# Ledger of designs, part 196: VHH binders against q9xw16

Target 1, 132 residues: q9xw16
Amino acid sequence: MSGWNAYIDTMTAAAPSIKRCAIVGAADGSVWARTEADNVFKASEEELKTFVALFNDVTQVPAKGADIEGVHYVVPRTEESLIFGKKENTGFFAVKTKSAVLIAVYEGPNEVAAQVRKAVESMQTYLNNAGY
Key: E = the ipSAE of ESMFold2; O = the ipSAE of OpenDDE; V2 = 0.75 times the mean of E and O plus 0.25 times the DockQ between their complexes.

## First folded at step 17 (VHH)

Design we16 (framework vhh_gocatamig_d2; at its last look DockQ between E and O 0.92; V2 from the best seeds 0.81)
Fold by ESMFold2, look of step 18:
Structure we16 (fold): chain B 132 residues (1-132), chain A 120 residues (1-120)
Amino acid sequence: as target 1 above (132 residues)
Amino acid sequence: EVQLVESGGGLVQPGGSLTLSCAASGFTFDDYAMAWYRQAPGKKRELVAGIGSGDDTVYMDSVEGRFTISRDNAKNSVYLQMNSLRAEDTAVYYCAAPKEPPEGYGFDYWGQGTLVTVSS
């Protein structure tokens, strides 16, 4: 879906610490859009299918952590439509909308993590209001 | 009030071992991951190890194979077994926990820290 690329640009502009991000289908993890070129979001279809299924029961995720792009993250805790994880100096935030999951992988300290969370949650709200 | 109290730091020779402990109170310990961070003089705090609410663990690359994080939910405690210590492991070590929803961005609560010095 070629029209989805603009949303990738919006998220990366809103939080410059985002290194890679994607919009994927909530049911099957299919990639609707992602960062490309030098910053390719590299998760496989199989990884993404497993990842989006975590939202079926977020309460189980802190016990087992999460994998994205072949990296295993500890998940400190979750919220109903939000999963975030940490590994060394990197992390991710992922939010679920009606039809999609937005995933942003970032680098940096806590100050940038707040900016990343804000960026993905703002887009989550926008897409939900638009019916997605 | 959330409290995280580290202990077990000290002076140790290279190649030696220490066990750090963290006693936690004031929140639902069993539901959350816990972590150890460290900060050497003049450096930024860095995530050393994390442990999920279950058995899951994550380590920074330079300590993997030497450090082991564990938890005891009955005691509301988290531990860091540090083996084969090196001079670069010298730092203040902090126990860390996430804030309860809807706040927080990672591991946002911190203890006072316990000093580990690795020196000949």
Scores: ipSAE 0.633, ipTM 0.859, lowest interface PAE 1.4, mean pLDDT 90
Fold by OpenDDE, look of step 18:
Structure we16 (fold): chain B 132 residues (1-132), chain A 120 residues (1-120)
Amino acid sequence: as target 1 above (132 residues)
Amino acid sequence: EVQLVESGGGLVQPGGSLTLSCAASGFTFDDYAMAWYRQAPGKKRELVAGIGSGDDTVYMDSVEGRFTISRDNAKNSVYLQMNSLRAEDTAVYYCAAPKEPPEGYGFDYWGQGTLVTVSS
């Protein structure tokens, strides 16, 4: 889905601390778009299938954490359509739309996380309004 | 109001051990993961260890195998057992908790910190 690459570009432009990100199908974790080249998003579709399933019951995620690209993150808390995690100086934000999950992996001091959340939630709002 | 109160810091020799404690209040402790951060002089604050609302744990590489994070939900407390301490572990250690929805982007609440000095 080449059209989805534009949304990847929008998120990465909005938050420079984002190292890798992807847009995947909420139902099956299929990759619709992802960062490429030096910042290739490395999660397999099998892993993503497991990840997107976390949104079926987010209440259990803080107890078990979450895995992205083979990296395990502690999950401070969750919301119905939001999962975020931390590890060392890295973290991720994952938001769920009507049909997709947006995942952004970032690196930097704690303060950069606010900008990353804003970027992915802005895209979440846009896609939801667009019916996706 | 969320409160995080650290204790247990102090001066210890290299190779020594220390246990930090954090008493938390003002939020639903059992629902959230907790963490320990540290900040050395001139350096950024970094995540040392995190523990999920269950037993899930995450450590920074430099402390893996030496530090152990644990929690006691009945006491609304989180702990950091630090063994085999090194000079580079010297820092102010902070207990951290997330904000409740809709606020927050990680661990957003911090205690006052407790100083750990590792020196011969």
Scores: ipSAE 0.912, ipTM 0.955, lowest interface PAE 0.4, mean pLDDT 95
Fold by ESMFold2-Fast, scan of step 17:
Structure we16 (fold): chain B 132 residues (1-132), chain A 120 residues (1-120)
Amino acid sequence: as target 1 above (132 residues)
Amino acid sequence: EVQLVESGGGLVQPGGSLTLSCAASGFTFDDYAMAWYRQAPGKKRELVAGIGSGDDTVYMDSVEGRFTISRDNAKNSVYLQMNSLRAEDTAVYYCAAPKEPPEGYGFDYWGQGTLVTVSS
């Protein structure tokens, strides 16, 4: 259980522009690990359950956008296991693995977003290879 | 290749209105969200308004209620109606579109931009 926070630490070390992030169950949105204290990831259980269900059909997401921590984001497009969104100077990347969804909220322009996407996709690959 | 052509910029007095237009080509327009960004001298480029492939919209807080983004899929066009313009809205405005998979980090293609100057 405590081991899951090590993956949060790995992602935030790789991309310092990540403000908040979480690893949640793909089936139910249950939180496995998240940033805490001053960087607490504040999504409700209901919001996370709704969010992970977006991965059941990612092609519908650009039409409706996505909500994370009570903030509504426009979703430019999606990929099979990737949703990303934008609002002002804030954005997110979310990726699905076999058993989990990784969500990283960041602040900064697209130049910053590249590092965040890389960090999240590296963790996605690692967890998939580990059977998650 | 993706092309975005903006028009509608110009000089306007405070309180005035302008409509910006963007003609898009070279991608499946109907499947993608579109956006307007702006950049003023000495400031970072910022997302002003975005519109999803459906009717979803987002706005920068300082323009909400004054600006309206819309799209016309039959014309492959996106528009920004700007009302109650302020000096702080002076910037080059860019139409923006996402890169096709597997690349991209948001809205990664921009047109050449259209200058909006709000001055008395």
Scores: ipSAE 0.786, ipTM 0.903, lowest interface PAE 0.8, mean pLDDT 90
ESMFold2 (binder alone), look of step 18: mean pLDDT 79; pTM 0.792

Design we17 (framework vhh_gocatamig_d2; at its last look DockQ between E and O 0.96; V2 from the best seeds 0.83)
Fold by ESMFold2, look of step 18:
Structure we17 (fold): chain B 132 residues (1-132), chain A 120 residues (1-120)
Amino acid sequence: as target 1 above (132 residues)
Amino acid sequence: EVQLVESGGGLVQPGGSLTLSCAASGFTFDDYAMAWYRQAPGKKRELVAGIGSGDDTVFMDSVKGRFTISRDNAKNSVYLQMNSLRAEDTAVYYCAAPKEPPEGYGFDYWGQGTLVTVSS
C-alpha cells in the first residue's frame, strides 16, 4: 500500500487536536487517505468534489461558507491555497498542494487551531517539494 | 489599527431580549466573516454565532432559534439579536474578526466585550 496513510499519521501526530483528516485529489476530491477506525473521516464524494472546487476562487468562500462531513462552517477569510472554517467548538483547516487538498478537522481553542494550521502547512510544503 | 467595540449588554429577566452591536474599524470589513463569542464565569470562550462576508450564518446548538445575527457593511457593524434569554446565556459577549492574510487561525481579533446578565 502506498505511503499516503503514513501522511495521515504524521499530521495527527504533529497536532493531536486533529480529530479527523484526509488527503484528497485537488481535481476531483477523490480520497487518497483518511483517518479510519474510531475517527473515520466521512465526507461524500459529491461533498468533496464541491469542496475542492472552492480553491478555484477562494475569494468567494467567506460569503457562503463551506461544508465538510455534512457540517456547515463559517469561513472567516481565505488565502490562495488555504481555506479554514469554524462551527461552535470545532473547525477545519484545508490547504491545497499541486495535486491534493489536505483537510484537518479539529476541536479546541485558538492554541490548538494554530497547531493544526502548522501541521497541515508543513505537510503542504513537504508534498509540494516532493512534486505533489 | 483594528478596533471592535461592543455595546447593548445589560440586565434582563429570563425570556427577555437584547440586541448587541459591534462597530468595527481598521480592516477590510466587507471581505471577512465576523463572529460573536461569549465567556461565562469559570468557562472558556465559545463561538455563539458567525456570519459570512455575505449573509451565510452558523450558530451554536443551544442558541439556534433564539438568536439571529446580521451585518450592515455600510456601517461596518455586526448585530446579535438575542431572544428568549435564559440564565445560562449570562456571559461577557465578544465581537470577533479574522486577521489579514497571511496570519491568523480563525477569529483572532476581539473586542473588550459587553456583559449580558440574565437573572430573575
Scores: ipSAE 0.677, ipTM 0.876, lowest interface PAE 1.3, mean pLDDT 90
Fold by ESMFold2-Fast, scan of step 17:
Structure we17 (fold): chain B 132 residues (1-132), chain A 120 residues (1-120)
Amino acid sequence: as target 1 above (132 residues)
Amino acid sequence: EVQLVESGGGLVQPGGSLTLSCAASGFTFDDYAMAWYRQAPGKKRELVAGIGSGDDTVFMDSVKGRFTISRDNAKNSVYLQMNSLRAEDTAVYYCAAPKEPPEGYGFDYWGQGTLVTVSS
C-alpha cells in the first residue's frame, strides 16, 4: 500500500475526466503511484525516464512533441514546470514539483482540460509546500 | 487580438484533393504548435492534424496517410493538404492556435472555419 495513492485519489476526485494518472520521480521517472485496474496507467519505465527528462529544457518540447503510454502528442506550448499535449480527443497535463512529476491523461474538450489542469496544478502546489 | 483566417474550402468529389490555408497573426507564431480541427453536423469537434514549432506532426487515425500538414513561418501560415477525400471528411475545418501563458488548455483560439463538402 502506498501513501502516494491518496494523492491519486484526490486528483481524480477533483477532475473526474482524468482517465489515467501517475506520480513519478522527477530524477528517474520511477512510479510512486498510479491509477490501477480498469484505468491503469501503462507507461513503461524507459518511456517515463525519457518523459521526465523533457523538463530539463521545456522550450524544446513543442518542436518534438511527447510520448505517453506509447501515444505521440503534439505539444502546443510549455511553461517552466508544465508540459501539455493533444492527440485527437485526448490530452495530458504534466507538472513538475521539486521531486516529482504529476501526469494526468484525459479525454474531452477544452472545458474538461481546464478542470484537469486546475487539479494537477493544485496538487503541484500542495506537494511543493510539503517539500516534494 | 489573435486572428486566424482560413481559406481553401469548397465542394469536391470523392477521391479529390483540397489544400486549406490559415493565415495567423497577433502572437509569436514561430514558438507555437498549430492545428487543424474539424466538426461535422451533429458531431463533436476533433483534432485532425497538428504541427509543432519544429518538424513534429500528429494526425487522427482516419486521415493518416491521406492528409499532410505543413507551415511557413515567413508567412505565419499553416496548410492542410487533403488527398483521397471521402464523404466522411465533410465538415467545417478550423485552424487553431494555443493561448499565450499563463492560461490555456490546448489549442484555444479558433478561426472562422472553412466548409469542405465531399459529394458527387
Scores: ipSAE 0.804, ipTM 0.911, lowest interface PAE 0.7, mean pLDDT 90
Fold by OpenDDE, look of step 18:
Structure we17 (fold): chain B 132 residues (1-132), chain A 120 residues (1-120)
Amino acid sequence: as target 1 above (132 residues)
Amino acid sequence: EVQLVESGGGLVQPGGSLTLSCAASGFTFDDYAMAWYRQAPGKKRELVAGIGSGDDTVFMDSVKGRFTISRDNAKNSVYLQMNSLRAEDTAVYYCAAPKEPPEGYGFDYWGQGTLVTVSS
């Protein structure tokens, strides 16, 4: 698990607007790594289990939204391996790799979201190429 | 080409009500969530309300209980009912939609906006 912390650091460094971030198992929502201390990612594994299951049928997610850390987000649209949501001046990006889901929660004006997406998708590509 | 056309803005007194409408075209409306944003002078544009492709809704805290958002998929339209309006609600209100894949990072398309002025 400690090895996965480096990927958390990489994403948060790439997008300063990311407030909290986690890497979880795609199958069960188990936490592999997460931001800690003042920016601790607070989602429970029970919640994460529900969240990662959204990727089983992303077409339904825009109709229902998504919950992360007890916060409900509207989901503009989805892709097969991408779910993103908005609430006020916050949002999240979640991408699925072969075996993991990367979640980044961000805060700021709308324009910061582009950088966050780039950060998580870059990591997605890296991990997929690495077999994860 | 995606088009979002807002209407319904105007001048209202505090405590008054207003209904904004947005007519959308140029994308698969039924598949996407829609949103209303607003931007007051000197402030950043902020998400006021969002509605999923179903009836899921999200509101900013300051408008909860006063604003409602709805959609009519048959008309490709989204609405914002604004009650108990306050001076701080004064802003240009924008209808917003996401870009279709693979582009987009939220609500990426915006209408021209409609001005709502709340003043006595």
Scores: ipSAE 0.910, ipTM 0.954, lowest interface PAE 0.5, mean pLDDT 95
ESMFold2 (binder alone), look of step 18: mean pLDDT 79; pTM 0.789

Design we18 (framework vhh_gocatamig_d2; at its last look DockQ between E and O 0.90; V2 from the best seeds 0.00; counts 0 for: unsure alone 64.95 < 65)
Fold by ESMFold2-Fast, scan of step 17:
Structure we18 (fold): chain B 132 residues (1-132), chain A 120 residues (1-120)
Amino acid sequence: as target 1 above (132 residues)
Amino acid sequence: EVQLVESGGGLVQPGGSLTLSCAASGFTFDDYAMAWYRQAPGKKRELVAGIGSGDDTVYMDSVKGRFTISRDNAKNSVYLQMNSLRAEDTAVYYCAAPKSDTEGYGFDYWGQGTLVTVSS
């Protein structure tokens, strides 16, 4: 384990269509790690605090959508620990662990989205098994 | 099984209007967002408009202000009102729904499509 940025690198290597991603605290939306430089994940901590609170009742999310990086997404459906959204050629997957929320923003069609979902769910499983 | 049936496509002149309809069946329609996609000649399929289960909406930038998505849960239907049509709107339009019984990635069920041609 070489710090939280290593998990960002693992997810982006597994799904190269991830444009930006972050690992944030589930309780407060505090950023633990995110993509940087030309691919900086630009969400404010206030936006992220609002976003992670959606996991308190995911059943309400398809009615209202979700905002990431100032972009509003339609949310097709949710699962207990999964929120995903779509807008134009972009989308995101967000998964909750015990202590964290993993957010990955991607561009591309449904084939690309499948790879991104697998990458974030694999990391979700790993972190849950590690006690996070 | 999920069925999505589009109607309302046709040939219109630039500046004209058209309403597309989609009849949905085989899933709990009220619980899911619905969407309209289009595929123009030589282009990839793109999300035109989406509507949440509670009427939250999103639009692609080039149609915002011209197109309106709406739904009627009593009829299990979603609609796309298209105003001020342009030649660039020429495409096959698809109604789309998320998968309810599998791991989905967005809007994964598609209708057969309805052709909209904007030409003088």
Scores: ipSAE 0.721, ipTM 0.868, lowest interface PAE 1.0, mean pLDDT 88
Fold by OpenDDE, look of step 18:
Structure we18 (fold): chain B 132 residues (1-132), chain A 120 residues (1-120)
Amino acid sequence: as target 1 above (132 residues)
Amino acid sequence: EVQLVESGGGLVQPGGSLTLSCAASGFTFDDYAMAWYRQAPGKKRELVAGIGSGDDTVYMDSVKGRFTISRDNAKNSVYLQMNSLRAEDTAVYYCAAPKSDTEGYGFDYWGQGTLVTVSS
């Protein structure tokens, strides 16, 4: 699991607007890696279990939104392996790989979201190609 | 082509009320969340309220209890009821919708905006 921290560092370096980030098991929401210290990712495993289950039927997510770290986000739309949400000047991107869910919470004006999505999807592609 | 047309803006006194409307077309309205943004002069555009494809709602803290976002899927419309308006609510208000393609990363489509001016 310690090796997964490198992927957290890669995503946060690629998108400075990412405030917190985590890599969790797609099956159960178990935390494999997360940002720590001043930017600790605070979602509980129970919450994450609920969150990753959203990927079982993403079509319903825009109707209900999504919760991360006790914060509720509106979800504009979803894709098969992508959920993103907005609240005020914050948002998140969550992508699903073969075995993991990558979550990045960001803060900033609307324009920063593109870079955050790119960072997360790049990691998604890498991990998928690696078999994860 | 996605089109969003806002209406209902105007000049109101502090404490007054206003209802904004947005007519949407060019996409499957019922499948997406909608939002209202606002932009004051010299400030960044900010998310005021969002509503899911259902009844889920999100508000910025400064408008909680005063603003209400709602939608009518039969009319492909989204609304923003604004009560207890304050001077700091003065802004151009934009109706927003997400892109339906893989390039979208939020509420990426915007209307022309409607000006709301709160002044005594």
Scores: ipSAE 0.895, ipTM 0.946, lowest interface PAE 0.5, mean pLDDT 95
Fold by ESMFold2, look of step 18:
Structure we18 (fold): chain B 132 residues (1-132), chain A 120 residues (1-120)
Amino acid sequence: as target 1 above (132 residues)
Amino acid sequence: EVQLVESGGGLVQPGGSLTLSCAASGFTFDDYAMAWYRQAPGKKRELVAGIGSGDDTVYMDSVKGRFTISRDNAKNSVYLQMNSLRAEDTAVYYCAAPKSDTEGYGFDYWGQGTLVTVSS
């Protein structure tokens, strides 16, 4: 999983409000890389398998919400390859590439939410262009 | 044109109850989650409760067990039942909806708000 950590660093540098993030396999939720140490991305493998399966039909997600790291989020709406959720002063953005799902959990107001979305979508584009 | 119109705010004593209502128009209400936010003087606006397009709900920790969000899709309305009110619940309460276009980041449409004051 060497090398994948550089993409974690790129996203967190682009959007400092990201508190935790991960790159996981789109088919099974297996963790390719994640934030570690003081800010470990702590979602279980079972939770991640359930989460990535939401991308099989994103139109159903606003009805039931989403769980990440044991936190339940309301999902306001979705796009074909994008799910985002809200809980109090925190949120997440998740995007799907050909092979992966990028997940970023952040804190802050709408100004930082836009920055987080930009960071994950920029990486989504990069990985898709690289064949991932 | 999207419109969100809140009502039901007022002055209430600690321990009292209020029901807030939000009438929505100008979008396909049934497809989206809806939310109540509040803003107290000198504080950031915060998400109080959200309700999915189905029955899914989230609450901020300090209101869980006291507040109940609900929706009536036939009336394009969302409600916030507030019980056991405390002075710290004093705020302007806003109904919120997501934007339907690609620039949305959360709940991006807001009503004008309704003032809730909890004091003796």
Scores: ipSAE 0.642, ipTM 0.859, lowest interface PAE 1.4, mean pLDDT 90
ESMFold2 (binder alone), look of step 18: mean pLDDT 78; pTM 0.781

Design we19 (framework vhh_gocatamig_d2)
Fold by ESMFold2-Fast, scan of step 17:
Structure we19 (fold): chain B 132 residues (1-132), chain A 120 residues (1-120)
Amino acid sequence: as target 1 above (132 residues)
Amino acid sequence: EVQLVESGGGLVQPGGSLTLSCAASGFTFDDYAMAWYRQAPGKKRELVAGIGSGDDTVYMDSVKGRFTISRDNAKNSVYLQMNSLRAEDTAVYYCAAPRSEDEGYGFDYWGQGTLVTVSS
C-alpha cells in the first residue's frame, strides 16, 4: 500500500545511515513497502519468505547467519523479536511485529548502528500499537 | 563480565603469515558469534572476519581468500589465520563479542588488542 511508504520515509529520515529498508508480511515475506530508485531493496520473494521464517525460532539464527539481498551476514545474537547482522561496514536490523517484519540495511561503523536500531524499534512499537 | 584476551601479533614481512588467538570468558561462548576487528592509525575499527555460533563465516572483501577465522568451543577460543600479509593489513587487531544487553548493536565488547605490523 502507498500509505506504508510514509513509514519507510520516517525510518530513513530518523536514521540517515539506513541505505535500504522494507516492511514485509510476517507470515509470508510479501513486500508491503520498500525503498525505491537508487536505494531499491533488492531481496527476492524466496529470500524474504526464508528470512521471515527465521523468527519462528530466532535461537538458531546465530549458528547459520542470515541472507538479505544475496548478502550473507553473521548474526552476533538475537532477541525474541530482533535479528541483527554484520558484514564489514554494513549491517541490518530486522524486527517483528504482530503482522509485519521491518528490515533496515545500513552502512557505517557500530557508532551509527545504535541510531538505526532505535529507528526500527520505534517503528516496531508504533505498528504494534496500531494493531500490525 | 566478558573478558577477551588477544595474542599472536608481531612484526612480519609482506607475504608472511601470523595466527591470532583470542581467549574468551565470562559468557556462554557457544551461544554467540565472535569477530575480529582491526584499527589502523587514524581510521575507525573495521570488521575483518566473523564466525557464527556454528561454522558460518563472513569476511571483509580485501582479506577474503587470505584470512581464515575459526573457533574452538572446548577452549572458548577464536582464531584468525592471516596469510599473504600486506602493508595495508598493519593495524591493532581486536577480538570482539556481542553485548548480552537489550541495547546491543553488533559486536560491542572488544579486547585490548594485539598489534600486527607488516613492513618491508
Scores: ipSAE 0.684, ipTM 0.858, lowest interface PAE 1.2, mean pLDDT 88

Design we2 (framework vhh_gocatamig_d2; at its last look DockQ between E and O 0.95; V2 from the best seeds 0.83)
Fold by OpenDDE, look of step 18:
Structure we2 (fold): chain B 132 residues (1-132), chain A 120 residues (1-120)
Amino acid sequence: as target 1 above (132 residues)
Amino acid sequence: EVQLVESGGGLVQPGGSLTLSCAASGFTFDDYAMAWYRQAPGKKRELVAGVGSGDDTVYMDSVKGRFTISRDNAKNSVYLQMNSLRAEDTAVYYCAAPKEPPEGYGFDYWGQGTLVTVSS
């Protein structure tokens, strides 16, 4: 699991607006890696279990929104392997790989979201190619 | 082509009420969440309220209890009921919608905006 921390570092370095980030198991929401210290990712595994299950039917997510770290987000739209949400000046991107879900919570003006999406999707592509 | 047309803005006194409307076209309205943003002079555009494709809602803290976002899918419209208006609510208000896949990173389409001025 310690090896997964490098991927957290890669995403956070690629998008400075990312405040917290996690890599979790797509099947059960188990935490493989997360930001720590002052930027600790605070979602419980129980919450994450519920979150990753959203990918089983993403079509319903825009109707209900999504919760991360006890915060509720409106979800503009979804894709098969992509869920993103907004709240005030914050938001999140979550992408699904073969075996994992990457979650990045960001803060800033609307324009920063593009960089965050690029960061998590780049990692998504890398991990998928690596078989994860 | 996506079009968002806001209406209902105007001048109101503090404590007054106003209802904004947005007519949307050019995309599958029922599938997407919609939002209202606002931008005051010299400030960044901020998310005021969002409504899911159902009835899910999100509000910025400063407008909770005063503003209500709603939608009418039959009319492809989204509304913002604004009560107990304050001077700090003065801004241009924008209707917002996401881009259809694969593009977009939030609410990416915006209307022309409607000015709301709260002043005595």
Scores: ipSAE 0.915, ipTM 0.956, lowest interface PAE 0.5, mean pLDDT 96
Fold by ESMFold2-Fast, scan of step 17:
Structure we2 (fold): chain B 132 residues (1-132), chain A 120 residues (1-120)
Amino acid sequence: as target 1 above (132 residues)
Amino acid sequence: EVQLVESGGGLVQPGGSLTLSCAASGFTFDDYAMAWYRQAPGKKRELVAGVGSGDDTVYMDSVKGRFTISRDNAKNSVYLQMNSLRAEDTAVYYCAAPKEPPEGYGFDYWGQGTLVTVSS
């Protein structure tokens, strides 16, 4: 592994249904790594600052929804370190580690969503164990 | 444990209106978002409208401005008001709710569905 891009590659290899993803700083939403080119993760730094701040109180998120890449998602519910959203056939999973937030955007039904959640949570566990 | 019971489907003419109702039980309704999905012949189930635990809403682009989702927490009910109905809106409509933590991938509990047919 030569940097954070290797973690992006690991997640997308584990769940090929991930369309775009990013690893950002939990404190400020700064981008550490993201998918690029034809699969570029398009969120602005201002949007990401707002998004990572949602983890300060996840219980408020289902009331307000969440914005990623200029798209507004309804949030069905949350868990302490997990936010997920839906809009049409698109969805996302976002998980918080000690230092990072991982965001994966996908398209497909709940069977696809299950694969994406597993991939994101596996990486969350790995990064937490690595001290991130 | 989660039970979702839809009603209000039927035959309606193009340009007409219809209200779907969903009665929910078996979970802490007020804490969760609720949704309406639909499935037309030969298509996958699609999220038509969602309503958060507050006033947040989301709509499929093709129904925006025509459909309104709402909830009544005192009755544990979700509604879909459908106006200006088109033949393309013909589908089975499902009320949907999320699973309780730690499981779930979106809106994972579905009602039995109610058929909406838009035909002249």
Scores: ipSAE 0.790, ipTM 0.903, lowest interface PAE 0.7, mean pLDDT 90
Fold by ESMFold2, look of step 18:
Structure we2 (fold): chain B 132 residues (1-132), chain A 120 residues (1-120)
Amino acid sequence: as target 1 above (132 residues)
Amino acid sequence: EVQLVESGGGLVQPGGSLTLSCAASGFTFDDYAMAWYRQAPGKKRELVAGVGSGDDTVYMDSVKGRFTISRDNAKNSVYLQMNSLRAEDTAVYYCAAPKEPPEGYGFDYWGQGTLVTVSS
């Protein structure tokens, strides 16, 4: 929808290498907004519920990796509200706010990974400051 | 200071095998995933394989079934067993580790690399 969709547009504009992204509820993984049309973010309800629960103890995630859209990623390390993963020439960054988890899936070299991280963390800060 | 030292590269014929080793120091090895990257002439550096802080693994599609990544936490070491080598596997191979929080965006430290050449 238009309200939350503006934040999707902001992230994809800030980091064009983002191929798909979503804003999901931190409690249950319910989709608040996502990329649509030619770039549909297609993670299942079950996968998203499992994924957001990883933030309950991020220290366990590097041992087992993470799954998004049926793709398994190695997770190099984590931070309290940040999980990121790598697989081949693709990856994801996910950050938790008070109410949501922001997920961005990208393709490209290391230079774009830094840009993607900045885009999702900027939005994380904005939403946290807004009470989300 | 983080140090990653690769070894085991060399010349090998197509279909042959090599084992690469990486000795790691200067960080808490057990807490982090480790990876092997490679860079062939005229190509971008690419993630070949990763191993989680436990026993989780990922592989690039073209090496799956031929390469095996492993780690030995007692020796602070990571290995890449390469079987059924092909000409396109020719590259400098780098052991890689993430930066300590809060910096980094993947595997951001690399060693000096070890050259693997696959040719007749």
Scores: ipSAE 0.671, ipTM 0.873, lowest interface PAE 1.3, mean pLDDT 91
ESMFold2 (binder alone), look of step 18: mean pLDDT 80; pTM 0.797

